# Designs tried in a protein design chat: miniprotein binders against b5y8h6. Part 1

No score or structure here was measured in a lab: all are predicted.

Target 1, 289 residues: b5y8h6
Amino acid sequence: MQKVIVVTGLSGAGKSTVSKALEDLGYVVVDNVPVDLLHNLLELYEAKNQEQLVAVVVDSRSLRHQGEVSKFVADLKDLKNRMPLDVIFLEASTDTLLSRFNLTRHLHPLVHATGSRIALIEAIEREKELMSELRDVSDVVLDTTGMKERDLVYQVENFIGKDRGPEFYLISFSYQRGLPTNADMIYDARVFQNPYYVDELRTLTGLDDSVAEYVRADHNYGRFLDLWVELAERSYNEHIKMGKPYLVIGVGCTGGQHRSVLVVRDLSDQLTKNGHKVITWHRELGSVN
Positions, changes and structure headers below are counted from each chain's first letter, unless a header gives other numbers.
ipSAE, averaged over its two directions, is called F for ESMFold2-Fast, E for ESMFold2 and O for OpenDDE. V2 adds 0.75 times the mean of E and O to 0.25 times the DockQ between the complexes of E and O.
[cut] stands for letters that were removed.

## First folded at step 1 (miniprotein)

Design ab1
Amino acid sequence: SPEELREALERIREEAKKLGIKVIVIRGDTPEQLKRVIEKLAEIAKELGLEVEVRIENGKVIIVIEGLPEEVALRLFEKALEILEELYKK
ESMFold2 (binder alone), alone request of step 1: mean pLDDT 57; pTM 0.401

Design ab2
Amino acid sequence: SEEDRKRLEEALERIREEAKKLGAKVYVITGDSPEELRKVIELLAKIAEEYGLKVEVEIEGNRVRIVIEGLSPELAWKLFEEALKIIEELLKK
ESMFold2 (binder alone), alone request of step 1: mean pLDDT 56; pTM 0.382

Design ab3
Amino acid sequence: SKEEILKLVEEAIKRGDPEELREALERIRELAKKLGIKVIVIRGDTPEQLKRVIEKLAEIAKELGLKVVVEIEDGKVIIVIEGLPEEVALRLFEKALEILEELYKK
ESMFold2 (binder alone), alone request of step 1: mean pLDDT 53; pTM 0.353

Design ab4
Amino acid sequence: GKKIVIEVEGDSPEELREALERIRELAKKLGIKVIVIRGDTPEQLKRVIEKLAEIAKELGLEVIVRIEDGKVIIVIEGLPEEVALRLFEKALEILEELYKK
ESMFold2 (binder alone), alone request of step 1: mean pLDDT 47; pTM 0.318

Design ab5
Amino acid sequence: GEKTVRITIKGDTPEQLEKIIREIAKLAEELAKKYGLKVTVEVEDGTVRITIEVEGLSPEVARELWEKALEIFLKLLEEYEKK
ESMFold2 (binder alone), alone request of step 1: mean pLDDT 62; pTM 0.443

Design ab6
Amino acid sequence: SPEEVAEFIKLLAEWAKERGAKVVIRTDGKTIVVVEGDSPEELRKILEEIARLAKELGLEVVEIRGLSPEELARLIEEALRRAEELLK
ESMFold2 (binder alone), alone request of step 1: mean pLDDT 48; pTM 0.303

Design fd1
Fold by ESMFold2-Fast, scan of step 3:
Structure fd1 (fold): chain B 289 residues (1-289), chain A 81 residues (1-81)
Amino acid sequence: as target 1 above (289 residues)
Amino acid sequence: SEGKVRIRIEGDTPEQLKRVIEKLAEIAKELGLEVEVRIENGKVEIEIRGLPEEVALRLAEEAFKIAMELGLKVTVEIVEK
């Protein structure tokens, strides 16, 4: 388990859920930490070589302008040279964040009052621009669009519980519900024969063996899978040279239920056999494998 | 520049919770602050009001030190202006 976790990201993207999960895992959580205090707290932790797990939450409530974000990013890079520290960045689609703020009546930090829909959208987009540099240096970026709280907790537990972080995040999705916002690459599984047109397979998923047999029977399936595995591994090797510790691959089909789910399953199996750590998320099934 | 600091602590025994409350009360008194304490289901929530930013920073640091010393789970939230 990493001893120091920094939780950051967009307002409304699930930082409170992650903080609670970290508390349950034994972390001491400090929320909304002013940037000036963060150095003192983490230096105290380092100096005493404490065994206590620590999580700090820092976001746009404390990072109010670009200069503060840039300074914080520089501080994180320096701290990583001295101690094991992981940064988790949470995000979600603008429509998702807008809906969450409207339902809960919570005020966005960058909105002065409960304003119009346009004012809230502008605040969300401003926050995305403000936090972009921090997102780029984060150890994991989680798109919580469509996630249930349980699923987010599961992803965090898997990330934290490993000696090394995952190398691949694989997300199955429906093109009808939009692209995953954190995906580095997209593979289009609509090139394979569609089980939706087979009555007995229509209500099943890519996790079912009968669906798997049907899709794998497509003469293109094996060739595409082999090429996609090779492309994923080559892309990952270039990402680590750029200082990015993982690669996110979205696999899409029309419904996000059959073909994309199977491809994610088979990619995960092959990448794991090749010695890689893989986390999977089936967005339209509401499950994490 | 006044704000609130909310501290939530989980303790494994009543004695551990009492020690944490006593230490935090001493710190709040030293800093000239008033403290509200709520105890529920083995969790203690402490809310401290009327803090200049510099005082809030010092309080958060001290709460963190106490949590580490006693091996207790703590969440500190600083709400500004």
Scores: ipSAE 0.012, ipTM 0.465, lowest interface PAE 8.6, mean pLDDT 78
ESMFold2 (binder alone), alone request of step 1: mean pLDDT 69; pTM 0.571

Design h3a2
Amino acid sequence: SPEELWRKILEAFLELFKLLEELKEAEKGDPELLEEALKKLREILEAARELYEKLEEGDPEELKEAIEKLLEAIKELLKLIEEAKK
ESMFold2 (binder alone), alone request of step 1: mean pLDDT 65; pTM 0.497

Design h3b1
Amino acid sequence: SPEELEQLKEILELARYFLKLIEEKLEEGDPEKLKKEAEQLIEFLKMAEELLKRAEKGDPELIRELLEAIEELLKAIERLKELLEK
ESMFold2 (binder alone), alone request of step 1: mean pLDDT 65; pTM 0.486

Design h3b2
Amino acid sequence: SPEELKEKILEAFWELLKLIEELKEAEKGDPELLKEALEKLMEIFEAAQKLKEKLEEGDPEELKEAIEKLLEAIKELLKLIEEAKK
ESMFold2 (binder alone), alone request of step 1: mean pLDDT 66; pTM 0.506

Design h3c1
Fold by ESMFold2-Fast, scan of step 3:
Structure h3c1 (fold): chain B 289 residues (1-289), chain A 86 residues (1-86)
Amino acid sequence: as target 1 above (289 residues)
Amino acid sequence: SPEELKEAIEKLLEAIKELLKLIEEAKKGDPELLEKLKELLEFAKLFLKLIERWLEEGDPEELKEYAKRLIELLERAEKLLKEAEK
């Protein structure tokens, strides 16, 4: 767990829900602290190597113009080099924010004319522009469009509590033996050249270097692998928004021993390199890695 | 160091005294000032928690007396702020 969390973002994007989730995780949360005082507090906290988990909420109520945002960003970069500190930025679509403000009838911090739809839209767009520099330096950006409170809580817990189980489950399988019943997505590895038609490779598996060399020699292999990694990561992010903390991907080929095994192996390697926790299962080989 | 911690506590103590002074002005019905005072009180509460934990590390008796005075002032500030909101 990071010792210090800075919660920021757009008005109406769910900062109160995040604050509650952090409190439940043991953080002392301070809402809307003046930026000048916050810098002094974090400097002192760092100097004493304190164990108390702290979360502070800073947004357009305290950051009223570009100069204040730029100064705060510079302060965060400086502090981040000296202490474990993560910044969470919350956002949502303009339509979503407009809807939320209309439902609750809360005043937007940047609005100058109350009750006007145009004034509220302008305030939201102004805030997005004002906060963009802070968004760019944030450790995670959470788009809460379409999220319920529980969905946001799950995303916060996932970001803070890296003690959760694996993010990806990758299953190699044979189409001849049917689809994995628990797979969220299926990647079809039959698009790659088939080692079965090479006598020397027929009895080997995707774990063998000679099979791996053959399949990777396919001109499409690298492109498909890159696209599948990107699709897996983007799909996982959407799953988290739905309250599901993991994504199950099945990779199939005819026999479940050559191409699908290699693809699972290479996807696992790349996703792990990208910082994800992955479990692999080669169904037709009976092995888990 | 103990000297640095003492200096930090003294600065916070002065800030809390100023907070109490401003609460008296807020009683005159300034909503924006009242909101700023709430922010300062929350900051002071957080800072107090950090100081209390540092004192548990075996700091001098003098610093413990500062913490006691700080707690009393924060409790007084919170009570006065609630009254000002009525």
Scores: ipSAE 0.006, ipTM 0.273, lowest interface PAE 9.8, mean pLDDT 75
ESMFold2 (binder alone), alone request of step 1: mean pLDDT 70; pTM 0.566

Design h4a1
Fold by ESMFold2-Fast, scan of step 3:
Structure h4a1 (fold): chain B 289 residues (1-289), chain A 103 residues (1-103)
Amino acid sequence: as target 1 above (289 residues)
Amino acid sequence: SPEELKELLEFARLFLKLIERWLEEGDPEELKEYAKRLIELLERAEKLLKEGDPEELKKAIEELLEAIRKALELLEKGDPEKLREAIEEALKALERLIEALKK
C-alpha cells in the first residue's frame, strides 16, 4: 500500500468517509493539516525511515486563498520527490453538495453567515474554482455523486491496494442523473438496442447474461466496442504525456442499468486483457468492480 | 520497540501542534477530535513501556496524558486562555520526551 495519502476535495464530497476507510486500513489520519506542518511528514518518513501509514486531509478550511492552494501544490510536488505520495481529490455535483449541506448543522467553509440557498451555491462554485489547481495535480479524482458510503469505501480500497495506480476508471451512468463530473470522455451506449422494452429483461441489469446476450446481438455492438477500446488506449497514451497517469471514461444510457453497465463490463474485460489496470464503478447500481 | 515509541510520540506532537494552531480559529468539535487522537497515540506509546524501560519515561507519559485530558476538559468549559497555556506546556513536555528518546 502507498505509505502517504493526501485526501482533498470539495466540502461535503465525502472526505470523512474516506478518512474512516483509511483508518480501517491502518493509516493514521491527520485532519485539516496546515500547509506549514507538511515538513513534519518528511522528518517522520525520510530521516527516520518510518513504516507507519499516514493520511493527511487538506481542504478549503486550511486553503482559503488561491496563493495558499498554489503553495500547497508546490509543496506536494516537492514531497513527491522525497516519498511515495498519492493525492485523492473528492468532488460531487453542485446539486448533490447542496442536498448534503441541507442535512448538516454546519455552514460551508466559504459561505457567509446568511445560510441562504443562493449563498451556498455561490460558495460551492467558488470552492470549485479555488480548488481547481489542486484537482489538476491529483493522482485520482473521485466523483461521489450518487455514491453510498460503502461504494466510496470500496473505491478507495481498490485504489490503495494496487501496486501501480489504475490506468482507466470506467463509470456506468444514467443520463437522467447527469454526467460524471470527473469524466475525461463520454461514450453513449444509447446507440444499442434497449433491453427495457423486452419484458423479461426489464428488471435485470447489464450484469445478467440474458441482457448481455440481447445487447451484444446488436449488429453495431462489436464494432463500437472495438473502436471504443482503441480510442481509450490512444487517448490514454496521449493523456500520460500531459502528466496525468489515468483516464476516466463515462459510459451512459437512459437508465444506467442495462446497456451502459454491459459496455463498462466489456470495455473493462478487453482493456484488462490488453494488459491495462482498470477500476469500474456502476453509479446507478452502487457497485464497484 | 524504541523506534515505534518515537514514531507514536512524533505523531502525538503533530496532533498537539494542530490543536495549538486551530485553538482560536478552529471548530471546537474538530479540536476535540484532535485531542482524542492525541490521547489514543499517547496511550499506544504508554503500552510500549512494559519491561526494562525507565520508570521516569512512564511517569512522564502518564503526566502528559493527564495534562491533555485536563486541556480537553477546559475546552469543554470554554476557558480559552487556560487551555492555551495548558497546550503550550504539554507541547514543551512532549518535545523534551522525544529529544530524550533520540539518544
Scores: ipSAE 0.015, ipTM 0.474, lowest interface PAE 6.4, mean pLDDT 78
ESMFold2 (binder alone), alone request of step 1: mean pLDDT 64; pTM 0.531

Design h4a2
Amino acid sequence: SPEELWRKILEAFLELFKLLEELKKGDPEELLKKLREILEAARELYEKLEEGDPEELKKAIEELLEAIRKALELLEKGDPEKLREAIEEALKALERLIEALKK
ESMFold2 (binder alone), alone request of step 1: mean pLDDT 65; pTM 0.558

Design h4b1
Fold by ESMFold2-Fast, scan of step 3:
Structure h4b1 (fold): chain B 289 residues (1-289), chain A 103 residues (1-103)
Amino acid sequence: as target 1 above (289 residues)
Amino acid sequence: SPEELKEILELARYFLKLIEEKLEEGDPEKLKKEAEQLIEFLKMAEELLKEGDPEELKKAIEELLEAIRKALELLEKGDPEKLREAIEEALKALERLIEALKK
């Protein structure tokens, strides 16, 4: 009866943080289950205890070949026809994954030797290719680049704890720090006048009223916002037809501090007024809403 | 059915191996949870036995249940080496049982 959560994604992208968060929410988390046994495991929980919250972690430790990934994708589609089930895919930039593996000294599942930066990069890229099909059928894809553990926990709790999952994920970001890899669409907020060149606004953020007043005074602001809201809603309607229940929109500016933050706030406000459920994340500020 | 019973025993084998693997890491709360899950699967296996099934099969499943309960008691007493031995013996017995069902 209860919705099953499948946690998957790239090694080092935060699956352990998600697993702990799910355990704290009352889930039984079964790690690294052989793909062949997943169907049987879930059916047994359903038969014996319909109230038990169950999460399963499946990743490249169990999915070593493209054939195994394709079989798992087919199994997930079959399972979804029989029970409520959501798949969460975690990813992060290659640089982030490299940094995390270097800090922890853990061996990547696909690497054949330690101590080689090249071998680790190759393993990360190979895992991205291997997991691509699974990423495409996931219900939510979270790019954990720049996220603190608390931010990831909050995102997961919001995804799970609602009557209906969010329809829009809005991410403010800095072009200097790279594009969010999970974004379906990118809006470029650099078209608006830049508060960085106003001394008293430089150290403030898009959350501050004085910055908001300055950026909103741009003659293009209202028209672009209206167009972006319309485009977001139209794109979301097409995503629903494709079987994907949410749309991820990244909004970028040079620093990820002023213009992109305000645009995300205003898009969120308008989409919420239009009846949509929205989650926001300000990547360069480390905050979620 | 024999196929359904075998599948439940395969899940029990997975959890036994998981417990064995985690013994070295020494997290008793996690080990206890895995062992309790294993007991649940073995009880399901016992419930699937039909009147006509071999008595040896029923006895073997009951012996595995008892072995795992004893292992949980050893975990609470802080005796990880005896727990490891009990789990390894249970795993070997389970492997033999699964092979017998293939026939």
Scores: ipSAE 0.013, ipTM 0.424, lowest interface PAE 7.1, mean pLDDT 78
ESMFold2 (binder alone), alone request of step 1: mean pLDDT 70; pTM 0.616

Design if1
Amino acid sequence: GEKVIVIRGDSPEEVAEFIKLLAEWAKERGAKVIVRGLSEEVLRKLAEEAKRIAEELGLEVEVRIEDGKVIIVVGEDPEELRELAERILEELRK
ESMFold2 (binder alone), alone request of step 1: mean pLDDT 58; pTM 0.491

## First folded at step 2 (miniprotein)

Design kh1
Amino acid sequence: SKEEVTVRIKVPEELVPLLIGENGERLREIMEKSGARIEVPPREEGKPYREVRITGTPEAVWRAFELILEKLEEERRKRE
ESMFold2 (binder alone), alone request of step 2: mean pLDDT 82; pTM 0.768

Design kh2
Amino acid sequence: SPEELREALERIREEAKKLGEKVTVVIKVPEELVPLLIGENGERLREIMEKSGARIEVPPREEGKPYREVIITGTPEAVWRAFELILEKLEEE
ESMFold2 (binder alone), alone request of step 2: mean pLDDT 75; pTM 0.640

Design mt2
Fold by ESMFold2-Fast, scan of step 3:
Structure mt2 (fold): chain B 289 residues (1-289), chain A 80 residues (1-80)
Amino acid sequence: as target 1 above (289 residues)
Amino acid sequence: SPEELEELLKRAKELIEEAIKAEKEGNYEEALRKYLEALRKLLEALKLETDPEEKERILYEIARYLWEARELEKRLEEKK
């Protein structure tokens, strides 16, 4: 069986947007699954078609009290022992949820009376407390506060590995021609030995093996590369929590031809080996990859 | 000019929609051609845009479709 996706979270946090995105990616989405039928439903799909992508939505419409949440958590732990399964928990600030409910005039599942702002606030807070245990065991928690639907869709697609968008955009550039204005981080490759002062390498680029060998021979190269990869990955993880689905890293050197090009190349190789989707742009060479 | 920027963004969007359609129909060579044309328009738009947030938006679009063009190019090379 392909990995099953369980979508859960707070009412108004974007579960409908996520469901539509999963359907567009070929998932069969079963909304409002009764907890006591979850095992039976997933066993049926496993037996009939192992190629079928399946997502299920379970939330406070069927998880009305702590006992039901605790049982669902136990069921999820048991299912993870039998099949690949990831749980996505959607949340947002109370103010954001209030605004969304007020705009749509929809009833909150835990509210019995329509139109009461106080009752709605209390229902949101009660739902947060109720769903806390499920949040704690989720594989990813997405805070959709301030997110547009597009941003949420991209985060979900990236999490499940179906999104074609890049996670990292790496740009090699020349300090002499100015900084890339949209870069989230800048790495300065001028710290490495300069091939410009070697006659045989001067007219070559960081794409050439002889330039690569020269720059990589710098005693600092491997350590800096490892640290930059780690920093990039840690920074990216924080970006996705903020609703930004990609991270732009500029790597600069004096001419944008030798050192920055090699560093971008090696960063791209390592990030790709670590499972990330990367594109590169060598600005001063006019080449894109 | 603002009019030139809007025209470039509009044309890029049209080319991307045509590329997506061609890709869904299995016309990978046409899809690649259309993505590359769209990327050229987006790169020109990036030079004209002055709003930092919109520049970031355009650069994200460039990153996205550049990656798709690269993957299509690989697929076409394998078929040869």
Scores: ipSAE 0.000, ipTM 0.232, lowest interface PAE 16.2, mean pLDDT 79
ESMFold2 (binder alone), alone request of step 2: mean pLDDT 86; pTM 0.836

Design mt3
Fold by ESMFold2-Fast, scan of step 3:
Structure mt3 (fold): chain B 289 residues (1-289), chain A 84 residues (1-84)
Amino acid sequence: as target 1 above (289 residues)
Amino acid sequence: DPEEAKKLLELAKFLIELAKLAERWGNYERALELYERALKLLEEALKEAIKLETDPEEKERLEKIREEIERYKKEAEELKKRLE
């Protein structure tokens, strides 16, 4: 496991859930670390030859303007050269963050007035702009839109437990519930025959063999799958040349329950057989594989 | 300097959390070193805060810092007794 983890991201995106998961894995979590103190982590690590697992949480409570974000990014780049350190960035759609803040009635760190929907939306968008530089240098970006707490915990455990991070993140989703905000590519699984119109399959999912058999029986299925695997691999190869160590692919269908789930399963199986490390997330089912 | 005192306090809290972890894992020597470093930072924070001791809010912060110093001095002395 990585000895030092930095947790950052958007307010309301699930940093508290990630912190608890890291604590359960043996990390000492220090919340709301001032940006100026990050250099002391390197001094402590090198001087003491520490075996401690440490996670630090830094977000818009400490990073209030562009200058502080840029300084933090520079410090992270320096630290990465000198110690084992990974950065996790959490995000979610504006609608999701808005709903979470409304449900919990918490104040956004950047909001100027309480109870204003417009002020909250503006604060969320400002934070996205403010944090974009930090997002770009993060080792993994997790879009928690539609995720249950346990799904996020599973994603974090998988990231920490791998020798090299996953090369592909595959997300099954419903077009009715919006696109994954972190997707690099979208595959439209609505091109395949729809199990929803078969009474016996309607309440099942793409994880069920009967649904899988039905969708795979579509004469276009195999060829589309082969092409999508090839496109994914070619796109990934270009990403790594650009310094991006993973590729995120969303696979959508109307309900996010049948066709998209199966396509994600089959893409994962094929990419894994081709030697790639893959994480899958079924957004509408709340399951991560 | 209130901002400097705040930064020193946050670093001291960080070192105290690491000291507690070392203590839980039976590494008393490392725990002692971390507590002693945290104590130095708390004393520096006290010096910075004391310049504003006439402010009622700062008086309350000064008393809290003094309480933390006493607590961790006691912990360090107990660790010294456990070593060897």
Scores: ipSAE 0.006, ipTM 0.264, lowest interface PAE 10.3, mean pLDDT 78
ESMFold2 (binder alone), alone request of step 2: mean pLDDT 79; pTM 0.736

Design mt4
Fold by ESMFold2-Fast, scan of step 3:
Structure mt4 (fold): chain B 289 residues (1-289), chain A 84 residues (1-84)
Amino acid sequence: as target 1 above (289 residues)
Amino acid sequence: DPEEAKQLLEIAKLLIYFAKLAEEKGNYEQALEFYEMALELLEEALKEAIKLETDPEEKERLEKIREEIERYKKEAEELKKRLE
């Protein structure tokens, strides 16, 4: 996980939800840090090579005019050059922020009158302008409009690198023994040339280099593999939005021994190279990665 | 201001934590620096905690924050004094 997180953004955009999520992940969260103290505190943290995860929350309660924002931005740019520090900026639509403030009846930091819708709109717009410079130097900007609390927690966990477990489960299987019941998608490897009809390859498996060379020599192999990797990644991204943190892909061929085994190997290699965590299971061979 | 007092208290707690870590690693000079910074912040937090508050709910909250500030100030003073 990232050692230092700065949480900032618009009032009402979800900084308290993010702070709690970071605490649950082992961060010490320091709320509403004065700008003058922040630079010194983080320099001290960096100089001491501290292992404790720390998150600092800075917003318009402390950044009340352009000069303070500009100074904070300069401090962050300086600190980023010296230590691993990421900035999370939270925002939401004006309508969303209005709704949230009306529900909680909390006073906006920049508002000059309580309960006035016009004054609240003006305060929100002023804060957006004030914080614009800080938004521009942030490592991630999260628009929480329409997000449920759990959605925001998930986005934060993804950004800071919490180990959520494997993202892809790849299963090689034989069509003769039926489809894996837990697969979200099935890729049919029978489209590739069959090593079974080559005497010296017949008893080998997709784990053997000779079989791999034979199947990869099929003119369709590389293009299908590229398309399947792209489809897997695009499908996974949609599953994440739906609350499912992994995707199960079955790859089948007639015997589950040659072609499907190789395709699973090559998909796993490519997805791993692309930064994904992959578990493979060769059902007909009984092996698990 | 209860929010200001609590904010300073939380920063001071972090500094006390860092001081203890430095002390465990035998870096007593660094631990003393952290304790001194924490004590400065706790003194400022205490000044914020004793400012006049008219809201009864905020006044009760501020009393609890002040009690916590006094506890951490005493702890930091004792730890610092132990180092010389």
Scores: ipSAE 0.016, ipTM 0.332, lowest interface PAE 5.8, mean pLDDT 78
ESMFold2 (binder alone), alone request of step 2: mean pLDDT 78; pTM 0.712

Design tp2a
Amino acid sequence: SPEELAKFLYELAKLYLRWGNYERAIELFERALKLNPDDVEALLRLAEIYLKMGRPEEAIKLLEKVLKIDPEHPRVHLLLAEVYEALGDTEKAKEHLRKAIELSPEDPEIKRMLEELEK
ESMFold2 (binder alone), alone request of step 2: mean pLDDT 80; pTM 0.736

Design tp2c
Amino acid sequence: SPEEIAKLLYYFAKLYLEKGNYEQAIEFFEMALELNPDDVEALLRLAEIYLKMGRPEEAIKLLEKVLKIDPEHPEIKRMLEELEK
ESMFold2 (binder alone), alone request of step 2: mean pLDDT 80; pTM 0.756

Design tp4a
Amino acid sequence: DAEELYKKAEELLERGKLEEAIKLLEEALKKDPDNVEALLRLAEIYLKMGRPEEAIRLLRKVLKIDPEHPEAWYELARALWELGKE
ESMFold2 (binder alone), alone request of step 2: mean pLDDT 78; pTM 0.730

Design tp4b
Amino acid sequence: DAEELYKKAEELLERGKLEEAIKLLEEALKKDPDNVEALLRLAEIYLKMGRPEEAIKLLEKVLKIDPEHPRVHLLLAEVYLALGDTEKAIRHLRKAIKLSPEDPEAWYELARALWELGK
ESMFold2 (binder alone), alone request of step 2: mean pLDDT 78; pTM 0.706

## First folded at step 3 (miniprotein)

Design b1
Fold by ESMFold2-Fast, scan of step 3:
Structure b1 (fold): chain B 289 residues (1-289), chain A 80 residues (1-80)
Amino acid sequence: as target 1 above (289 residues)
Amino acid sequence: SPEDLRKLLEQARELVEKAIEAEKAGDYLTALMKYLEAIEKLKQALELETDPERKEKIQEEILEYFWKALELIEELEEQK
C-alpha cells in the first residue's frame, strides 16, 4: 500500500467518504493542516522512515487563489521525486455538486452563508477553474457523478489497497529455445562477458556466486542494470495507465543458464528494494520464485 | 533577523505549553490545534535559522509535534 496519500478535489465531491475508506484501510487521516507546512512535515516523515500510513486532505479552504494552488503543485512535484506519494482528485458535475450542497445545506468554502443558487453555481465553477492545475498533476481523478458512497469506497479500495498481484514478471530464457510468447519487453544479456568460456564456471548457473562475480565484473554490467531497472519502472507506469496491472520482461542469453539468470536475479532484487512485487521464472532451470 | 527568530521560538514554546496543558485536561482538540500552531511557528523559524545544528534541532521538534498531532487525531477518531 502507498504510505502517503493526498486527497484533494472539489467541495462536495466525496472527500469525507474517501477519508473514511482510507481510515478503514489503516490510514491516519489529517485534515486542516496548513498547505505551507505540508511539504516540511512529509519531508521529515520520509527522512525518518516512518511506517505509519498517512492521508492528508487538502481543499479550497487552504487553496483559495491561483498562487496557493501553483505553490502546492510545485511542492507535490518535488515530493513525488523524493518519496512514494499518490494524489487523489475528486470531482463531480456542477449539477451533482449543486444538488449535494442543497441536500446537505453545507457551506461552500468559496461562498459565505447564502441561499443564492446563482452564487453557489458561480463558486463551483470558480473552484473548478482554480483547481484545474492540481487536477492535471493528480495520480487518479475520480468523477463521483452518479456514484453511491459504496461505489466510491470500492474505487478507493481498488486504487489503494486491492492486491493487484505481482507487478513484474521476469523470465530468464535461452535464445536457442525461443522467445517467451508473453513477454512485453526483451533485454539481451548476451552483451555481457560469457561464463561459458571459463572452464570452472561452464557447468554452474547464474544462481551461483562465482558466476555472479564473473558477470558483474563486466565494466558494462552496473550501468546496463541501472538503465534496465529505470526502463522497467517507466514502462510499468505506462501499463498501469492503460489498465494492464503488470509488466512481463524476458531476459535472454545463449544458454539461459548464466547471464540471463543473474540479470533476472539482480533486476528482481533492485525492483523489490524499490517497493515492487516481483515474480521470477528461470525457464531453462524450471524454477519459479 | 536574529530578534525575529528568537520571537518565533518563544511563541512556539508558549504554544507547546498550552498544548500540553490542554492535553492534560483532556481537551484533545485544543491540544491538537496548539501543536499545529507551534509547528507553523517552528517552520517560520527554520527558514530564518542559519546554523546547521540548530536547524536540525528545530526539524526534530517539528517531527515530534507532527507525530503528537497524529496521535491526538487518532485519539479523537476513537472517541467517535
Scores: ipSAE 0.000, ipTM 0.231, lowest interface PAE 15.4, mean pLDDT 79

